# Designs tried in a protein design chat: VHH binders against Phycocyanobilin:ferredoxin oxidoreductase (pcyA). Part 4

Target 1, 241 residues: Phycocyanobilin:ferredoxin oxidoreductase (pcyA), of Prochlorococcus marinus (a3pcf5)
Amino acid sequence: MLSESLTKTKLTDPLILDLLQNIRKHRSMLEDLKSIKIDPNLTNIISNEIGRELYIENEFHKAKGFRKLHIEVAEFSKNLRILHCVFFPDPKFDIPIFGMDLVKINDIVSAAIVDLSPASQNQALKYEKLLSGVDKSSFTSLREIPKWGRIFSNNVFFASLRNKSEKNDFCSVVDQYLSILIKLSKKAKPEFNEEIIQERIDFQKNYCAQQMKNEKTSMVLLKYFDEKWVNNYIKTVLFDF

## First folded at step 4 (VHH)

Design t5 (from t0 with S104T; framework vhh_8cml_1)
Fold by ESMFold2-Fast, scan of step 4:
Order: structure tokens, then C-alpha cells, then sequence
Structure t5 (fold): chain B 241 residues (1-241), chain A 120 residues (1-120)
């Protein structure tokens, strides 16, 4: 059976449900976790129009060390499924940006990506050893990072998943990256130097600006929504500065 | 608007060569994988070749391996298909397509096609 939190999701894809369970498990370990209420029209978006069916569910939280913990689950025309997750740190804390995307079309996972992306110049070197310890040798179809992806760490994982074993292994990689994130968040102390805080703000702004160069997100949404709605959704729901 | 325009098709004798071009506009070409498909008279459309966004990874149908080469020039927003050792069974309309993402089989934009005829 599904847990109560999983039961609220209309999507029943086993891989996405496993990833959601792992993400929610790690999120529950954060201090001062509380839900953020947003416009109900943006939390659950549903259309049953034949040939244009869609389901989008957004979940927002905040916690000590994090300004925004976001999970998006989407299904378009019953064949394209997306799980998107970004945990944005509070710039007062020395914590990297957790990002994860899974794009599944029918039974093919074309994109499986996870990273702890630097939120300052110093974080790139500081976290390299922790992330390099995650075994990625079992994957057969590693993918090249796009040009806008300079925001990612040297240990970003990006692959197409070719079989059931690789899908299970990806869940393990995500679990390991989240475990590292939680440990870093518990160790982090608030910063009072405004210059250091500003650098971290600038890194998050750059992260959002670079992610918005990924046309694949807007192209899918533009099949269902007008340009004004899509632009607003991307800038306010997915990648807010 | 997104446009894909194929060129370079024609009539060629068995054993000959042709180079197809596909000019893309209306999107950031370097962010998308591009593919070639063909459709012979009375048959369904079939996959021929695919190239990743940077050009570092390619894939071919069994019929194309060793004879066809897919390449791209991101500065010119163009993808190419070099076809060598052409056979009568290569006859068909060749389509350029944009892959939504690598290896998905979800192609969201298609060109009009260019006719390739291999006959003596």
C-alpha cells in the first residue's frame, strides 16, 4: 500500500513514487520544517481534456537552513512524466543547492540528474571530496551537461537510465546526495557577513537564470498554456530569485 | 516559430552518395538532439540517425551503420546526414526532427522532408 503522503499524488509510476518517498524521508529530517501555502491554482493543476490531459502537483516547504524546498510532479498527455526537486538554501547558511530531475517518456528515462550545486565559489572545492565518493560506475548511458549547466558541481550526475537496475541505482545516488545535504545542513551556522551572504544570493540568482535557459521545460508547458502563464510559472514557482 | 527545412535530396544511382542538410530556426539549436527519419512508399516512418546536442554522441539504425554519418554545426544551426553506398531500399522521403530530449523517441518538431530516390 501507499503511505498517506503518497496517496495524495495521482501519479502511480513506481520509480517516481520511490524517489518521492526518499526525498520526503530526508526532508522530514530537517529542523523547523513547515509547509508554505501558495495559490491553490498553482499547487494542483489538472486538465482532463482528451489529447491534452495534464496533472501538475507542487509541494512547498521551508526549514532551518532552507528558504524553499520544492517538489514538482507532472504528467503530460499520459506519456511524459517529470519529477523536479530543488532545495534552495537560506543564503545565511553555507549549504549547497540540491537539484534533481527525472524525465520519463513511456518507459524510457531520458534524463536522470542530481547534484549538490555550489552556492558560493568556496563550496565547489569544499564539497568535491564528499560527492566524488558516490559510486557512479554502474551506469551505461552518461549524458553531457548542456552549456547552461556551468552552475552544476564537478560531481553532477546526469544519465539516461536503460534498465531496471540503473533505475534502482539512481534512487541510491539520490539517497546518498540527500544524506550529504542533510549532514551539511545540520552542521551549518548562520552567517552575519553581508558580503558573504550577497555572494550566496548571487549564486542562487545565477542558478535560476541558467536553469531558465533550459527550453525543454517551457516547450512542454507552451503546448498547454499561453506564454504569459508559462513565463510566470517558471519564474515564480520553479526558479524564483 | 520553430522551423526545420531539409535540402540535398535527389536522384542517385546505386552506390552513389548524397548529403542532406537540415536548417533549423526559432529555438536554441545547441540545446537539442536532432534526428533523421525516412518514409518509403507504403511503409511507416523509420528512424535513421540521431545526434546529441553537442555532437559528441550519435546513434544509427542497423541499415545506416557504416554507410551514413550524422553531424551538426551548431554555429550554423544545421544538422547533416552524409549518405554513402546508397541502395534502392534507401529510397524515401527523409525528415529532420527535433528530439525533445535524448533517446526519448519524443520528437516534437518535424521538417517537410526531402525526397531521395536511388535507381538506375
Amino acid sequence: as target 1 above (241 residues)
Amino acid sequence: EVQLVESGGGLVQPGGSLRLSCAASGFTFSDYAMGWFRQAPGQEREFVALISSSGSTTDYSDSAKGRFTISRDNAKNTVYLQMNSLKPEDTGVYFCARDYDFWTGYFDYWGQGTQVTVSS
Scores: ipSAE 0.080, ipTM 0.506, lowest interface PAE 5.6, mean pLDDT 86

Design t6 (from t0 with W103D S104L; framework vhh_8cml_1)
Fold by ESMFold2-Fast, scan of step 4:
Structure t6 (fold): chain B 241 residues (1-241), chain A 120 residues (1-120)
Amino acid sequence: as target 1 above (241 residues)
Amino acid sequence: EVQLVESGGGLVQPGGSLRLSCAASGFTFSDYAMGWFRQAPGQEREFVALISSSGSTTDYSDSAKGRFTISRDNAKNTVYLQMNSLKPEDTGVYFCARDYDFDLGYFDYWGQGTQVTVSS
């Protein structure tokens, strides 16, 4: 039935497929890439119940410089589609957190976000120059980050996508952020100072804690699953630090 | 507890104007898209207008385009629908609804509605 790939015949949205292809292309450039399994009960879920149709697929990897490379694709009630991706660095390496979310309803993208979020105080300044070169002028509906989103860099991209051109431009923005990430990962050296490693662990813990304040994620899931399952999914699969 | 309370409905003559308001409470208003729907006597409920959480993006039904304007004031937790050039066909109960994030199929809370009647 289900393959180990997130690209299945049930998921045919062209934008999501293009983004998945781009993410997987960049992921394939990482050294020592290995597939991992987190929890089989939480990885792939399908329901064809009328009025409660849903489809959730998760893919997990690790690589040199990264403790967890996570991609989630979901479709709810045949109209709401979500692509979620977070590449969590290994705290021993000076690499930012890559995050990307896309929320699409039919032909409308209500939320498109991508960032290289700081995993230490030094990264907020160090990587700002690299990210500031990404041109956002072609987008007509840029969105403000909620207060809980202070975890993001000053160059976080957040927008609604209104037309075909903007959807194509968003794919370009994601490609640019991933290209920067891959270059940074290749230059990163392992750290042995425990205080520096601990700071990076604390930043990832804060990132996960702040992301869990986004009530929209739990609201969608609570329409289909009980509270215990939803809490376990969010804390174990999505934001495990 | 999430609450949405509509106001501003009434009786107007064709060509008239009304401004509907929806006061929201019990959630972080600025995190949600908001929409307006209407239901005419003997008809199904239909979409009228939608506004993103920031207010930067709006969508309208074909019947509302050029006549109605949706707006919001996040400091006041209120969404508005300005209705101009009203027609008898606009008669109905108007409902405010909270949307997950600009998802036309994912409205999870609804107000009780406010009556709009357009007649001579």
Scores: ipSAE 0.000, ipTM 0.242, lowest interface PAE 12.1, mean pLDDT 83

Design u8 (from c1 with T59D; framework vhh_5c3l_4)
Fold by ESMFold2-Fast, scan of step 4:
Structure u8 (fold): chain B 241 residues (1-241), chain A 119 residues (1-119)
Amino acid sequence: as target 1 above (241 residues)
Amino acid sequence: QVQLQESGGGLVQPGGSLRLSCAASGFTFSDYYMSWVRQAPGKGLEVVSDISSSGSTIDYADSVKGRFTISRDNAKNTLYLQMNSLKPEDTAVYYCAKDYDFWSGYEYRGPGTQVTVSS
């Protein structure tokens, strides 16, 4: 079946597979979940050129309360592995933006990030108690994220992961953040006030603009693709609004 | 090894000017957004300004708009902050900052340079 083949990843990394399984489990709990067809040339990108090997797999869905549920799995030159996930809410609903990234080089996780980022002025304080209740004390290498975009919550998780225990604990943090997201999505009601909807649109536009300031994504892709392709990919596949 | 080293701070009178410099090494400077951030005594960190890798996209905090100018010289791996019409409220340690390294997962800041605006 196509569905079974499309869920297979070329990556065999246990951490990425565990995270994918957990993300997909939570995604399956969303109402009216349906896949979005995208350009077939963007769903599975594969090159076996020696020294330029790459694999990129994209999954797109939408659901009640969400305009876009995106998962990207990538491997570059057989050493760099990335899991990227952003769940963008439908601006009619009072739901935060779920974002996570995992960057792994061979056996080292250099970056592990997860957040429920505010999609309105009032969300930052509204969800603070729920997010602060997630235990993050087991991690030895926590990192700071710049606040210029003000896109992240006060409870954004950012770390490098040093050992197997921390990798397992990160899976737990992601699980807990997703559980909170699903509960919030089930409680959310559609909004009809155009000014409130516009504020949420502006927050998502700012989120995408600030995420694009992290030029690490374009640096990696520019080793394999031309600038026009990379700009199109980032703006239409990763951070569209 | 990522290294950032600020210079150009000092004591100035209100209304005066200073130019801060940041020498960067250990990474491809021209590939990264760079920022100036500051911390006033007893306050949290405030992002003052940021600039894209090419210099084409620039943002400022509302508190410094029209007074401060960020720029970069990618050939010299140097970031600048021109500060005009300085106010006592601008008194802070100023840090040159780079977004997190894809490989290290850490945001890098220099040791900072002190700016004091006082009579």
Scores: ipSAE 0.000, ipTM 0.177, lowest interface PAE 12.9, mean pLDDT 82

